# VH-VL binders against q8ixk2r445to577: the designs that were tried, part 99

Target 1, 133 residues: q8ixk2r445to577
Amino acid sequence: FFGMLQNKGLTDYCFDYNPPDENQIVGHQVILYLCHGMGQNQFFEYTSQKEIRYNTHQPEGCIAVEAGMDTLIMHLCEETAPENQKFILQEDGSLFHEQSKKCVQAARKESSDSFVPLLRDCTNSDHQKWFFK
Key: E = the ipSAE of ESMFold2; O = the ipSAE of OpenDDE; V2 = 0.75 times the mean of E and O plus 0.25 times the DockQ between their complexes.

## First folded at step 3 (VH-VL)

Design xb11 (framework fv_axatilimab)
Fold by ESMFold2-Fast, scan of step 3:
Structure xb11 (fold): chain C 133 residues (1-133), chain A 120 residues (1-120), chain B 107 residues (1-107)
Amino acid sequence: as target 1 above (133 residues)
Amino acid sequence: EVTLKESGPALVKPTQTLTLTCTFSGFSLSTYGVGVGWIRQPPGKALEWLANIYWNDDKYYNPSLKNRLTISKDTSKNQVVLTMTNMDPVDTATYYCARIDYGDYAFDIWGQGTMVTVSS
Amino acid sequence: DIQMTQSPSSLSASVGDRVTITCLASQDISNYLAWYQQKPGKAPKLLIYDASSLESGVPSRFSGSGSGTDYTLTISSLQPEDFATYYCQQYDSLPLTFGGGTKVEIK
């Protein structure tokens, strides 16, 4: 489905992708930002291949986690989704990254008010629960 | 300067409904990201979280008390109201309201607290 | 619910001592932890948020550390005004839960 991917624990924060270079959508970190429902930066599609697609820009981007990393970054979508781009959105709201066997968690960046999604060991934390709005 | 102050009855009889009002100044619940929560503390015991309300009217309740609690806000009056039904002597406590800064559930500024005694 | 266990439940220390209070969470809370100071008859006061960030206006002798399930509040040089009960609180998941408190008595 398609919409704003919101965190249950972190009130009114959504997946957000705002690349600084209009000609390069690859390699930048996905962040969390106040849900506003405006513009294309917060609209994502969850596909049958278990991808989280940023499809408001061409070429289409797919969220991935590189080996050994815990940050979510934007990559180009592939015709067959690679394992590092597969996230299982479970009924309880957990977003499980198949390749690493970890869950996506809303986390503070440094000690600031800025937030980012990171891979962490799976828990029942509300900061690991996500839903499309 | 941010201040919060609780008000309500000092004495409540068993089975009655408790209504507490938190009146605040120095900030607005119309401000994006701000919230107010209620916490209580029975005499000699630990703190227990009750409910939170946020600028967007999102409400959260402690599940152990959810069927008894209602939280609401009146942003024009700078007030948050907590209602708790079917009071019992075990609910005797000091009740606090406190401000929540955006993006977390830590309470940065607290009211002075109001003591509520539940007895016949 | 996440259970927060504080130890010790009480302690006595002399002025100038280093005091350490421990808070254990029943599951990983990812540094979403606050520490509060409560003096007798008063409301709690926020000391530390995000496990290690010192709240504005709080003396630098207070510090927080830890990660995962294990967190500590340290008072590097105890002062007479530090007589109080200290509480930890997790805000990783709802419901928000507090530790049982640690009463610090200055001998």
Scores: ipSAE 0.018, ipTM 0.670, lowest interface PAE 7.6, mean pLDDT 87

Design xb12 (framework fv_axatilimab)
Fold by ESMFold2-Fast, scan of step 3:
Structure xb12 (fold): chain C 133 residues (1-133), chain A 120 residues (1-120), chain B 107 residues (1-107)
Amino acid sequence: as target 1 above (133 residues)
Amino acid sequence: EVTLKESGPALVKPTQTLTLTCTFSGFSLSTYGVGVGWIRQPPGKALEWLANIYWNDDKYYNPSLKNRLTISKDTSKNQVVLTMTNMDPVDTATYYCARIDYGDYAFDIWGQGTMVTVSS
Amino acid sequence: DIQMTQSPSSLSASVGDRVTITCLASQDISNYLAWYQQKPGKAPKLLIYDASSLESGVPSRFSGSGSGTDYTLTISSLQPEDFATYYCQQYDNYPLTFGGGTKVEIK
């Protein structure tokens, strides 16, 4: 699958990656932002290796969660996907992160009106359900 | 200033269909992120959510009542309509419509409510 | 469905008292919780959203706290106009669900 990765619970928010420097794609947090329907910073690909790829720049970025962290960070894609970059998109729409055994949830960023995807214990919440559009 | 007002029949007979209209001012359902919901409250009991409709025409229904409920909007008239089929005395309640504001899914402004009694 | 359990169902208090009302969710709702005040014969009024954010125009004596499954509404110094029924509501997942209510009565 590919397209804009939208949250079921936050009906108008999509995965968004807009690094401040286009020559430094790695190391910044993935955010949630209003879906604009134009692709660009919100265009992602879900691969057969269970990666969520950001293909708008070269080299390609892959979403990862570092050990002990709950934030989704952009890393360089590897020839063989490491465990911290694997997300199982389940039939109910959950994104299950294999290494941590947690699910990706739309969450409010502390003390702000902005939203980010975070790892949380898996629940039946619509804020943990995602789909490509 | 934002206001919402419910209208509909005060008395409905068992098995009939209830139609309620929410008329609002001070905001538009064409505004990104805005929605309107319906909530009811039987006399002396707790609040029960019924249905939501959003700017993009997304609709959500309480699963316990989904086969009986239809929600629709007329954005140009600033109206949201709720239809509930096969009314029963246990559906006697005050029915409220309320706004859902952009960026938050709580009901921030409520109508005054309209009492619907279901009896023969 | 997410079950919302409020305690107590009712309490008696005097003007000037600190009042605490608890809301327990059957699963983690990630702070997607609102508190409403309802006076007899009136529509509910939003007090708190996102568990701890005070709605515009609501007196500062009202505050919300909590995380995960456990949430609390506190009224720091009860006023005569605060005698009402209070409801919590989760908006983490559909269907939206309310607590059973807590009636705050004059002692």
Scores: ipSAE 0.012, ipTM 0.603, lowest interface PAE 8.7, mean pLDDT 86

Design xb13 (framework fv_axatilimab)
Fold by ESMFold2-Fast, scan of step 3:
Structure xb13 (fold): chain C 133 residues (1-133), chain A 120 residues (1-120), chain B 107 residues (1-107)
Amino acid sequence: as target 1 above (133 residues)
Amino acid sequence: EVTLKESGPALVKPTQTLTLTCTFSGFSLSTYGVGVGWIRQPPGKALEWLANIYWNDDKYYNPSLKNRLTISKDTSKNQVVLTMTNMDPVDTATYYCARIDYGDYAFDIWGQGTMVTVSS
Amino acid sequence: DIQMTQSPSSLSASVGDRVTITCLASQDISNYLAWYQQKPGKAPKLLIYDASSLESGVPSRFSGSGSGTDYTLTISSLQPEDFATYYCQQYDNWPLTFGGGTKVEIK
């Protein structure tokens, strides 16, 4: 389904995508920011192909993690979701990245006073639990 | 000035339930992002985290002790209460409450601690 | 659980010495690491948060460094009031876990 993708452990933080240029929607890192309920940069859709889509603007973006990386980057969506864009949202709220076999965790961004979602070894941490609100 | 102070029984018999109260001043648990946690330290041993509670009433427990722990708050009284069931001599420790500032799970201000001895 | 291993478990030092304490995490903790000082019979005191940020009021002789799984607390010139046990703590993941402590003793 769709909405604000919120972290269970880092309460009140949501997936947020705020590209610096409206004409270049893809290529930047997904961040976590205070959930504001205004949609827009925090509105995501979880699809039947296990994609996390950002469709506020065209072209639609899909969250991906490149091989060997742990950051979530906005890429162009494809007709058939590639493995690096597939996230299995499990019943316990864990968000499992198929290609890397790692889980998405809320973490602090080293170079800024902000939080980001990163791939980490899967644990039962609430920082790895997500839900749409 | 932020202060926290633990209170509760100094002696507990095995199988009994421990109830500890943290009373604080200089901040509110209704403030966005703020929390209070409980940490214990057995004599001569390392620190062990027990539980956290936050402004929005979210609660987190150490999984090794989760079935025994309950944390609650009364924001109007500036109090956080921890209960721990089925006490055992190995639970003998100094129990601390500490403040968690926004977003960081580091404990920036600690209470003085209260020693709890579990023996018959 | 994330295991936090401190080295050494104890050390002997003299006033004026440079002291370094290491903390190893069993997995990457993305700089979500705090250092605490605990004097005998007292509560711990926060020294460093986010691996390298000095807490307000803490003397500048204390510094933290590191990234990933490897972190270090340094005391550039040990003072008499610095003889204490030091603990690292990760807050990247639940449950929150502490290192075993490093006791800094008089030589």
Scores: ipSAE 0.006, ipTM 0.559, lowest interface PAE 10.3, mean pLDDT 86

Design xb14 (framework fv_axatilimab; at its last look DockQ between E and O 0.88; V2 from the best seeds 0.00; counts 0 for: pae E 7.9 > 2)
Fold by ESMFold2-Fast, scan of step 3:
Parts: C-alpha cells; sequence; structure tokens
Structure xb14 (fold): chain C 133 residues (1-133), chain A 120 residues (1-120), chain B 107 residues (1-107)
C-alpha cells in the first residue's frame, strides 16, 4: 500500500513532492526525481479510497487532476475522496484516473532534463507502469 | 569530450564464451541517471539491443538472450563488461557500447564498435 | 516485443531535397522514439529522442514528428553529409527494438 512509487520505464525515478515554501504544502505540481530510498518527500500511500496520499508534511495531501488539465497537483485530502483524486492501481501496474479515463505516464517536462507524471491516453507503455518499493 | 571504446577478441569459436569490455571517459557511472548499454549489428542487418547497466547497478537484458548474457560494471575503472555464453556463427556482428543519459533508454554517444567473428 | 517497421527501406535523393522517413510501431509507444544516423563503417549517431526533441549539435534541418504508432523523420533540405542509413528505435518498453533502417542514397 505504501512506499516510494517508482516508474517501470524510467530507471530509478520516483514520485516526488517537495513543496517550495514552508507552510504552503498544497497547490504545487508532483514531479519525478531519482529515487533516494529514504522515504521523506518520495513516500506515498495508496488508500482504500483510491487516493495517493502524501503524509510527509502536514497537512496531509492527496494527488488530484483538475478538469481539462494533465498535471498532477497536490490538494488537501477530503473525508470522502472526490472523483478528481481517485486513481485505480491496476494489476498490470497502470495508474488509471477514473474521472478522465486516462493513465498516469512519466514524461519529460518541456525542453528539460526533468520528468513529471502526466495524464495521457492509456497504453501498454512501461512509462505508464508504477510500483511501490 | 565523452568517448567509449569496445575491446575483446576478434575471433571466437562456436560454443565459447565472449567477453567484451567497454572503457569510457568524460563521464562516470557514479552519476545519477547514467547508464551504458550494449547493441550489436550483424553485417548488413539492423541494430539489436543486448543489455543495459545503470549507475545504481540495475541491469536489464534482452529476453531472447537473457540466459546467455551477463553485464557488470567497475565504476572506479570506468568499465562495463558484457559476457555472452555459447557463441554461434549467427552471433557474428559488430558489438557497440553506448551511453544512456538520465535513466531513459535512448543512446546518446556510441563507441566505434568491435567486430566479432564466430567461426571454427 | 514491439515491432518497428521503417519505410521506405531505401530512397534516392538530390542535395536540396526534402526527405521523409516513416517509422511504424506495432503498438502505441507514447512518443518514446529515437532516430539515429549511421554512415558506412561508423557507429550510429543520435539525432532525435522523445519523437521530436533534437539532440544538441544536430542541424535544425532534421525534425521528428508523430504520435501513437506513426512517426516521421524529416530532413528539410538534404545536404551531402546526410547520405546515410537512418534507424528508428522505440524506448518505451523492454526489450528495446530498432527499425530495419532506411538508406538515403545519392540520386
Amino acid sequence: as target 1 above (133 residues)
Amino acid sequence: EVTLKESGPALVKPTQTLTLTCTFSGFSLSTYGVGVGWIRQPPGKALEWLANIYWNDDKYYNPSLKNRLTISKDTSKNQVVLTMTNMDPVDTATYYCARIDYGDYAFDIWGQGTMVTVSS
Amino acid sequence: DIQMTQSPSSLSASVGDRVTITCLASQDISNYLAWYQQKPGKAPKLLIYDASSLESGVPSRFSGSGSGTDYTLTISSLQPEDFATYYCQQHDNLPLTFGGGTKVEIK
């Protein structure tokens, strides 16, 4: 259920959330960064409500995708998970966003060496396969 | 300048084990996101991927050749070694090593290649 | 395994021509496609990665486009040094697979 959420296609890249400001924990984009094995900003929990929770900083955050967008943004968790915060982790490792009918894919961020998770049409790509470590 | 150079025997007999060494400069396999792969090309044919190794010692092999291949690294010597068992004449090819940057599977800088002929 | 099919297998062109080479994947590769140039007796050289990203130092006359299963390499104005064999490679799934190559010959 929890740990460092790693991409099958990008060697040793993990979900990473490092909010830029103290006391402004939500509202920023989730990124992918080289897995460091120490948890912290790369420690996530997949819940029974189909949420991807970030509990390293307070308040607790839940990954969401706004309507019409493809970026994964950290929002506040709610008592009942809203549809934009629900991801189905499938047996094949796909992370399916129910509201948009799209899958989370590791992608290069514009003309740079950095990577981010984005919503894309579902394929059998290794870059759309995720696992906890 | 980044350079890679392959070395090993030019002639191998059927059933023998091939050992190839890739020696490189201008980068380190201790750098996050960096890897080295091996690709071969039989005369007049297409490129075929063999194996990759990364800075964290993660290893990947072509499944069609998995039981014959071993890849290893010596980070302090800037070397990557590939061994391939039970060589056959169909394994005659030019063998290349190439750098992988940033953990992706594309090869940005290639060695010159070393020709290996398998013949009795 | 993902099969990569290149067309044409060879073409003849003149300096100044616009050249297009197509690469077809047997399944959606999500833009994880690289293009290489190989001259006789030489190692391949990376031209394009992630379908459309031009490698540093590669002339701007080279461009990549496409999505899903269908990708194209374009040389907008062929130069004498561009006569070579070009290969596509998917870097979406293991095992990594290459196309059969397209030889660009002088007309």
Scores: ipSAE 0.326, ipTM 0.805, lowest interface PAE 3.4, mean pLDDT 89
Fold by ESMFold2, look of step 5:
Structure xb14 (fold): chain C 133 residues (1-133), chain A 120 residues (1-120), chain B 107 residues (1-107)
Amino acid sequence: as target 1 above (133 residues)
Amino acid sequence: EVTLKESGPALVKPTQTLTLTCTFSGFSLSTYGVGVGWIRQPPGKALEWLANIYWNDDKYYNPSLKNRLTISKDTSKNQVVLTMTNMDPVDTATYYCARIDYGDYAFDIWGQGTMVTVSS
Amino acid sequence: DIQMTQSPSSLSASVGDRVTITCLASQDISNYLAWYQQKPGKAPKLLIYDASSLESGVPSRFSGSGSGTDYTLTISSLQPEDFATYYCQQHDNLPLTFGGGTKVEIK
């Protein structure tokens, strides 16, 4: 799948990656932003290796969650996907992180108008449902 | 200052169609993520969500009432319109419109409400 | 549909009391819960969104807490203007649903 990864519960918000330095894309948090489809910030590929790739930029980035963390951050893609970069997009729309056994949820960043994807215990929340557009 | 105001008939007969207009100021439905919803409250009872409409014309309806409700907007007039068909005395309630910011389904600013009585 | 059960349905309290109102969801709503205050003849007013975030202009004596299915609204020191009916509302799944309300009365 390729396109904008959209949240069902947080209406019209998409995965967005806009690192402060376009030449150094590693180590920054993936955010949620109103879906617009402009530029390269909202286009991701879901691969057969269960990666979520930011591949419209070189070098290619892959979304990861570091052990014990709940934040989705950008790592460099590897030839064989590391376990912390594997996500299962399930038929019900849930986005399951295999290593942690948690689901990606749209969440408000504490005390702000900003939104981010975070790992949470899996529920039937519309905020844990995702689809490509 | 953000305000919303509901307008429409105070009295309708059973089987008639109710049309309510929400007129608002201080914000625009052309703003990304902004929406307006309708909620009703029967006298002395709890609130019930009816429908939402968003800046991009996405519409969501309470499934228990979906075949009776139609929501629309006129962004240039700062208006949202709710139409409810086949009114029944059980639909007697105060009807509110309210703003939804950034698509989060919470209603941050409400109109004063308008009482609609359905009786023969 | 997510059923929201509020308790108590009413309570009597004095100015200065700490008041706690409980809202139970029929399934995990992942902190997507709002609290509203409604005075007679007036529209609801948003107090709390996302379970614990205080809406702008709301006094700090109001706070929200909880997770999963169990949520609470707390008024740390009840004031005369706080006598009203309070509603919870889940904003996790459609259809949006409200609790039955809690009426806070004098004495």
Scores: ipSAE 0.031, ipTM 0.691, lowest interface PAE 7.9, mean pLDDT 88
Fold by OpenDDE, second read of step 4:
Structure xb14 (fold): chain C 133 residues (1-133), chain A 120 residues (1-120), chain B 107 residues (1-107)
Amino acid sequence: as target 1 above (133 residues)
Amino acid sequence: EVTLKESGPALVKPTQTLTLTCTFSGFSLSTYGVGVGWIRQPPGKALEWLANIYWNDDKYYNPSLKNRLTISKDTSKNQVVLTMTNMDPVDTATYYCARIDYGDYAFDIWGQGTMVTVSS
Amino acid sequence: DIQMTQSPSSLSASVGDRVTITCLASQDISNYLAWYQQKPGKAPKLLIYDASSLESGVPSRFSGSGSGTDYTLTISSLQPEDFATYYCQQHDNLPLTFGGGTKVEIK
């Protein structure tokens, strides 16, 4: 699967990544933004290694969850996907992070009109349902 | 200022089709993240969600009424139209349109509502 | 569908009283809960969204709390203009569903 990764509950919001430096794409948080399909910021790929890859530049970035965190951070992809970069996109649309046993949920940032994907306890929330468009 | 106003017939006969129009100002359905929904309320009873439509023309319906409902928009006129077929006295209610912002499911601004009575 | 159960259905209170209204969801709604105020002959007014986020222009005496399936609307000090019917609504899953309402009346 590849393309825009769109949320169900938060209508027409997609995974978005825009690193400050195109030559150094790691270390920043993945956010949610309105799906526009323009440029490279919203193109992701779900791989056979259960990675969510950001394939806009080389070396490629893969979404990871750092220890003790609930945010999605861009790391470099590795030949063998590390445990903190493994996700399961399930049939029902839930995006499950294997290591944390949490689900990715579209969430509003506090005191803002911005949104981010965060790890939360898995529920039947439409905000935890995702699909590639 | 954001405003919404419902318009349509106050009286509908059983089996007829109800057509309601929501005319709004202060915002546009061309704006990303914006939606409009319809909610009804029978006299003295609770609220019931009917349908939503968003800027990207995504449409969602209450499954219990889906086969009877059609929602559409005319962005150039700042209007949303709801049609409901095969009206019955049980459908007598105040019908509201309301704005949805930021792609959410909550309604932040409501119209004053229009009372629709279904009677022979 | 997610069922929303409000309690109590009605209550009597005096100006200055602390008022609490509860809303129970039939499943975890992940804090996607809104509260509305409705006065007779008027449309509902949004008070709180995302369980605890106060809508712009709403007095600070209104607050929302809760998690999972249990949520509460609190009016810290009831004012004359607060006598109305209040509704909760889950905005987590379609179809959207409302509670049965709580009428706050003058004692």
Scores: ipSAE 0.881, ipTM 0.948, lowest interface PAE 0.5, mean pLDDT 95
ESMFold2 (binder alone), look of step 5: mean pLDDT 92; pTM 0.944
OpenDDE, look of step 5: ipSAE 0.783; ipTM 0.925

Design xb15 (framework fv_axatilimab; at its last look DockQ between E and O 0.91; V2 from the best seeds 0.00; counts 0 for: pae E 7.1 > 2)
Fold by ESMFold2-Fast, scan of step 3:
Formats: structure tokens, C-alpha cells, sequence
Structure xb15 (fold): chain C 133 residues (1-133), chain A 120 residues (1-120), chain B 107 residues (1-107)
């Protein structure tokens, strides 16, 4: 699958990655933003290795969750996907992070009016369900 | 400043259709992520959600009342209209409209409410 | 439908007291919970969203906590203007549902 990764519960919000510097694509948090339909910073690819790739740059970025954290961060893709970069997109739309046993949920960013994807205990919430648009 | 105000009849007879209008200012329903919902409260009872409408004309209804409710908007007039058919005395309540900011279903700013009594 | 159960239904308190109100959801609502304050004859006012985020302009004595199915609203030092009915609301799934309310009355 590829395209804009949209949340079922949070109307018209998409995964979004907009690093401040082209030369520093790694280490910044993935956010949610209103879907604009233009691809670019909202264009992601879900691979057979269960990666979510941001491939508008070289080398390609892959979404990861670092040990003990709940935020989704951009890292460099590896030839063999490490466990912290693997997300299982399930039939019900849940995005399951196998290493942590948690699901990706749309959540409001602390002290702001913006939204971010975070790891949370898995529920049947529409805010934990995602689809490619 | 964001404001919402409900208007409609104070008295409705059983079997009639209720029409309520929410007129707002300080925001637009053409803005991405914004919506308006209707909530009611019978005297001395809890709040009950009725319906939501969003900038993209998506509409959601409480399933227990869905066959009686219609929600619509007129973006150019800054108005949202709710109609409810076949009114019954148990529908006596204060009806509120409220804003939803960025589509997350929490109601951040509420109108003052309008009391609707259903009686012959 | 997700059932929201508030306890207690009413309580009596004095100015300066710590007040705690509980909201229980019939299933996990992933922190998609709001708290509202309603004074007699007035519309509800949003206090807390996403379980613990304080709405702009709301006094810091109000706080929300909890996760999963169990949520709490705390007023650390009750003021005269805080005597009101408080409602929780889940917005995890449709239909949106509210708790039965907790009336905070003067002792």
C-alpha cells in the first residue's frame, strides 16, 4: 500500500513528516495534520517487511519507536527491518507495533492544538484505525 | 470571539416537527476540521448527544433517534439546522448547539440553549 | 453504546476541600474523554479534554487523570464558583455518550 495514511476516527487527519532541514531527515517526530491530497510530506509506503517508509528523500526514512517511548520517530531504513520499525496493519485497520504489543493511536499533542500518532494499549477505538487514501 | 445561539419554538405540540437553528460567529464551517453538534438535556437529567455536522458535510446521528433527526448547514449564513420529527412530551428539554474544533468530537464552545416544551 | 457511569451522583463539600469525581467507561476509550462544568440555568463549559488536558482559561485547580476505563476529575481546593454539576463525555466512538452527572453542593 502507499499514499496518505489517514485516521478513521479523527476526520481528515493524515500521517505527516516535515523535517525542518533536508539534510537532517532523521530524529524528528511524526505528526498528524489535515490531509492535503498532494502527497509530499504526507506520502508513505507500507512495505512487505511491515515498514512505514517516507521515501521522498535518499536515503529513505522509516518510522520507528524507540525503547521505552510512545512517540513515532523517523529513522534510517535498514536492509532488514529491525523490530522497532515493524508495524502490522491489520484487517480491522489497527496498526500494531509488535515489539511493544501496542497500537498506534491519534492523540492531541501536549499543550497544543496539534495531533500526533502515539503508542497506546490496543483497543477497538476508531482513533486506532488507519487506512491508505 | 466565538459565539453560538440557538433559536426555535418554545412550545411544540405532540406529533409536530421541531426545527432548531444554530447561528454562529467567529468561525466558519468551511474551515477544515470544524463541526457543529446538537445536544439536549431534559429537566433534571443528563446530557444526550443528538447529531453532528462537519465542514465537509459529513453527518452523524445518535442511532436511538436517527429515524427522527435531520441535520443540515448553510455555510454562507453561518447556520446549522436540526429537525426532529414526531415530537413527544418526553422530548421536552433544553437544546444546545456547540462547536467541534478539528473533528475530535469534544465540544469546546456551547450556545446558551433553548428550552423546548412538548405539550398539548 | 459505551456506557459512562459517574460517581458519586452528588456530594456536599466546603470551600477549600479537595473534590474527586470518577467516571467509568464500559470499555477502553483511549483517553478520549472530556469533562464539563454546568452551573444552574447555564450551558456546559469544557474544562478538560483528552482526559488530562486543561482547556484554555480554566483554573489550574482543575485536573483530569486516568486511562483505559477509569477516569477522575479533581478540584484541588474548591472555590465558591465551583459549586455546579460536572459531566464526563467519551468521544472515542459514536454515539457520543455522557455520564449521569455529579452535583457538587455546598455543605
Amino acid sequence: as target 1 above (133 residues)
Amino acid sequence: EVTLKESGPALVKPTQTLTLTCTFSGFSLSTYGVGVGWIRQPPGKALEWLANIYWNDDKYYNPSLKNRLTISKDTSKNQVVLTMTNMDPVDTATYYCARIDYGDYAFDIWGQGTMVTVSS
Amino acid sequence: DIQMTQSPSSLSASVGDRVTITCLASQDISNYLAWYQQKPGKAPKLLIYEASSLESGVPSRFSGSGSGTDYTLTISSLQPEDFATYYCQQYDNLPLTFGGGTKVEIK
Scores: ipSAE 0.051, ipTM 0.694, lowest interface PAE 4.4, mean pLDDT 87
Fold by ESMFold2, look of step 5:
Structure xb15 (fold): chain C 133 residues (1-133), chain A 120 residues (1-120), chain B 107 residues (1-107)
Amino acid sequence: as target 1 above (133 residues)
Amino acid sequence: EVTLKESGPALVKPTQTLTLTCTFSGFSLSTYGVGVGWIRQPPGKALEWLANIYWNDDKYYNPSLKNRLTISKDTSKNQVVLTMTNMDPVDTATYYCARIDYGDYAFDIWGQGTMVTVSS
Amino acid sequence: DIQMTQSPSSLSASVGDRVTITCLASQDISNYLAWYQQKPGKAPKLLIYEASSLESGVPSRFSGSGSGTDYTLTISSLQPEDFATYYCQQYDNLPLTFGGGTKVEIK
């Protein structure tokens, strides 16, 4: 799958990655932003290794969750996907992080008008449903 | 100032089609993330969601009424139109349109509502 | 469909009282919960969104709390203009659904 990874419940919001330094894409948080398709910040690839790849820069980034955290952070992709970079996009649209046994949910970032994907206990919430467009 | 106003017939006969227009000012449906929804309230009863339409023309309908409802917009006129087919006396209610801000389903500003009575 | 159960259905209170209204969802709604105030013959007015965020222009005596399935609207010191019917609404899943309402009346 390739394209904009859109949330069902948070209408018209997509995964977005806009690192402050274009030459250093590792270690920054993935956000949600209104889907627009302009530029390269909203295009991701879901691979056969169950990675979510950011393909607009070399070396390519892969979304990961660090131990004990609930935030989605960009890491370098590895030849064999580490467990913390594996996400299962299920037929019902849920995006399951197998290592943590949690689902990716659209959430408001603290007390702001910004949104981010976070790991939460899996529910049937439309805010835990994702699809490529 | 953001305002919405519902207009349409006050009386409709059973089986007829209801057409309601929401005319708004102080915002635009060309603005990213903005939407308009329709909600009804039978006399003395709870609110019931009907449909939403967004800036990008995405549309969402209450599944219990989906085959009866059509929502559309005319961004140049600042209007949203709801059509509901095969009206029945149980559809008697006050009909509201309301703005959705932040690309979410909460309704931050409502019109004053229009009462629609369905009877012979 | 997510069922929203409000309690109490009505209450009587005096100016200055602390009042608490409860909204129970039939499944976890992940804090996607709004509270509305409605006076007779008027449209609802948004008070709280995302369970606890106060809408602009709403007095600070209104507060929202809760998580999961259990949510609460609190009015810390009831004022004469607060006598109204209050509704909760979940917006986690379609269809959007509202609670049955809680009427707050003058004792």
Scores: ipSAE 0.052, ipTM 0.725, lowest interface PAE 7.1, mean pLDDT 89
Fold by OpenDDE, second read of step 4:
Structure xb15 (fold): chain C 133 residues (1-133), chain A 120 residues (1-120), chain B 107 residues (1-107)
Amino acid sequence: as target 1 above (133 residues)
Amino acid sequence: EVTLKESGPALVKPTQTLTLTCTFSGFSLSTYGVGVGWIRQPPGKALEWLANIYWNDDKYYNPSLKNRLTISKDTSKNQVVLTMTNMDPVDTATYYCARIDYGDYAFDIWGQGTMVTVSS
Amino acid sequence: DIQMTQSPSSLSASVGDRVTITCLASQDISNYLAWYQQKPGKAPKLLIYEASSLESGVPSRFSGSGSGTDYTLTISSLQPEDFATYYCQQYDNLPLTFGGGTKVEIK
């Protein structure tokens, strides 16, 4: 699967990544933004290694969850996907992070009208449902 | 200032189709993240959600009434239209349109509502 | 569908009283809960969204709390203009559903 990764509960919001430096794409947080399909900021791929890849530049970035964190951070992809980069996109649309045993949820950033994907306990929330568009 | 106003017939006969129009100002359905929903309230009863429509023309309906409901928008007129077929006295209620902001399902600004009575 | 159960259905209180209204969801709604105030002959007014976020322009005496299936609206010191019916609404899943309402009356 590839393309825009869109949330069900938060209408027309998609995974978005816009690193300050296109030559150094790692270390920043993945956010949610209105799905526009323009440019490369919203193009992601779900791979056979259970990675969510950001395929804009080489080397490729893969979404990871750092220890003790609930945010999604861009890391470099590895030949063998590390445990903190493994996600399961279920048929029901839930996006499950294997290592943390949590689900990715669209959430409002504190004291703002911005949104981010965060790890939360898995529920049947529409805000935890995702699909590629 | 954001305002919404419902308009349509105050009286509908059983089996007829109800057409309600929501005219709004202070915002646009061309704005990303914006939606408009319809909610009704029978006299002395609780609120019931009917349908939503968003800037991108995404539409959602209450499954219990889905086969009877159609929602549409005219962005250029700042209007949202709701049609409900096969009206019955049980559908007698105040019908509200309300704004949805930031793409979620909460209604932050409501119209004053329009009372619709279904009677022969 | 997610059922929202409000309690109590009605209560009597005096100006200055602390008022608490509870909303119970039939399943975890992940804090996607809104509270509305409705006065007779008027449209509902949004008070709280995402369980605890105060809508702009709403007095600070209103607050929301809770998680999972249990949520609470609190009015710290009831004012004359606060006598009304209050509704909770979940928006975690479609269809959107409302509670049965709580009428706050003058004692």
Scores: ipSAE 0.858, ipTM 0.941, lowest interface PAE 0.6, mean pLDDT 95
ESMFold2 (binder alone), look of step 5: mean pLDDT 93; pTM 0.950
OpenDDE, look of step 5: ipSAE 0.724; ipTM 0.912

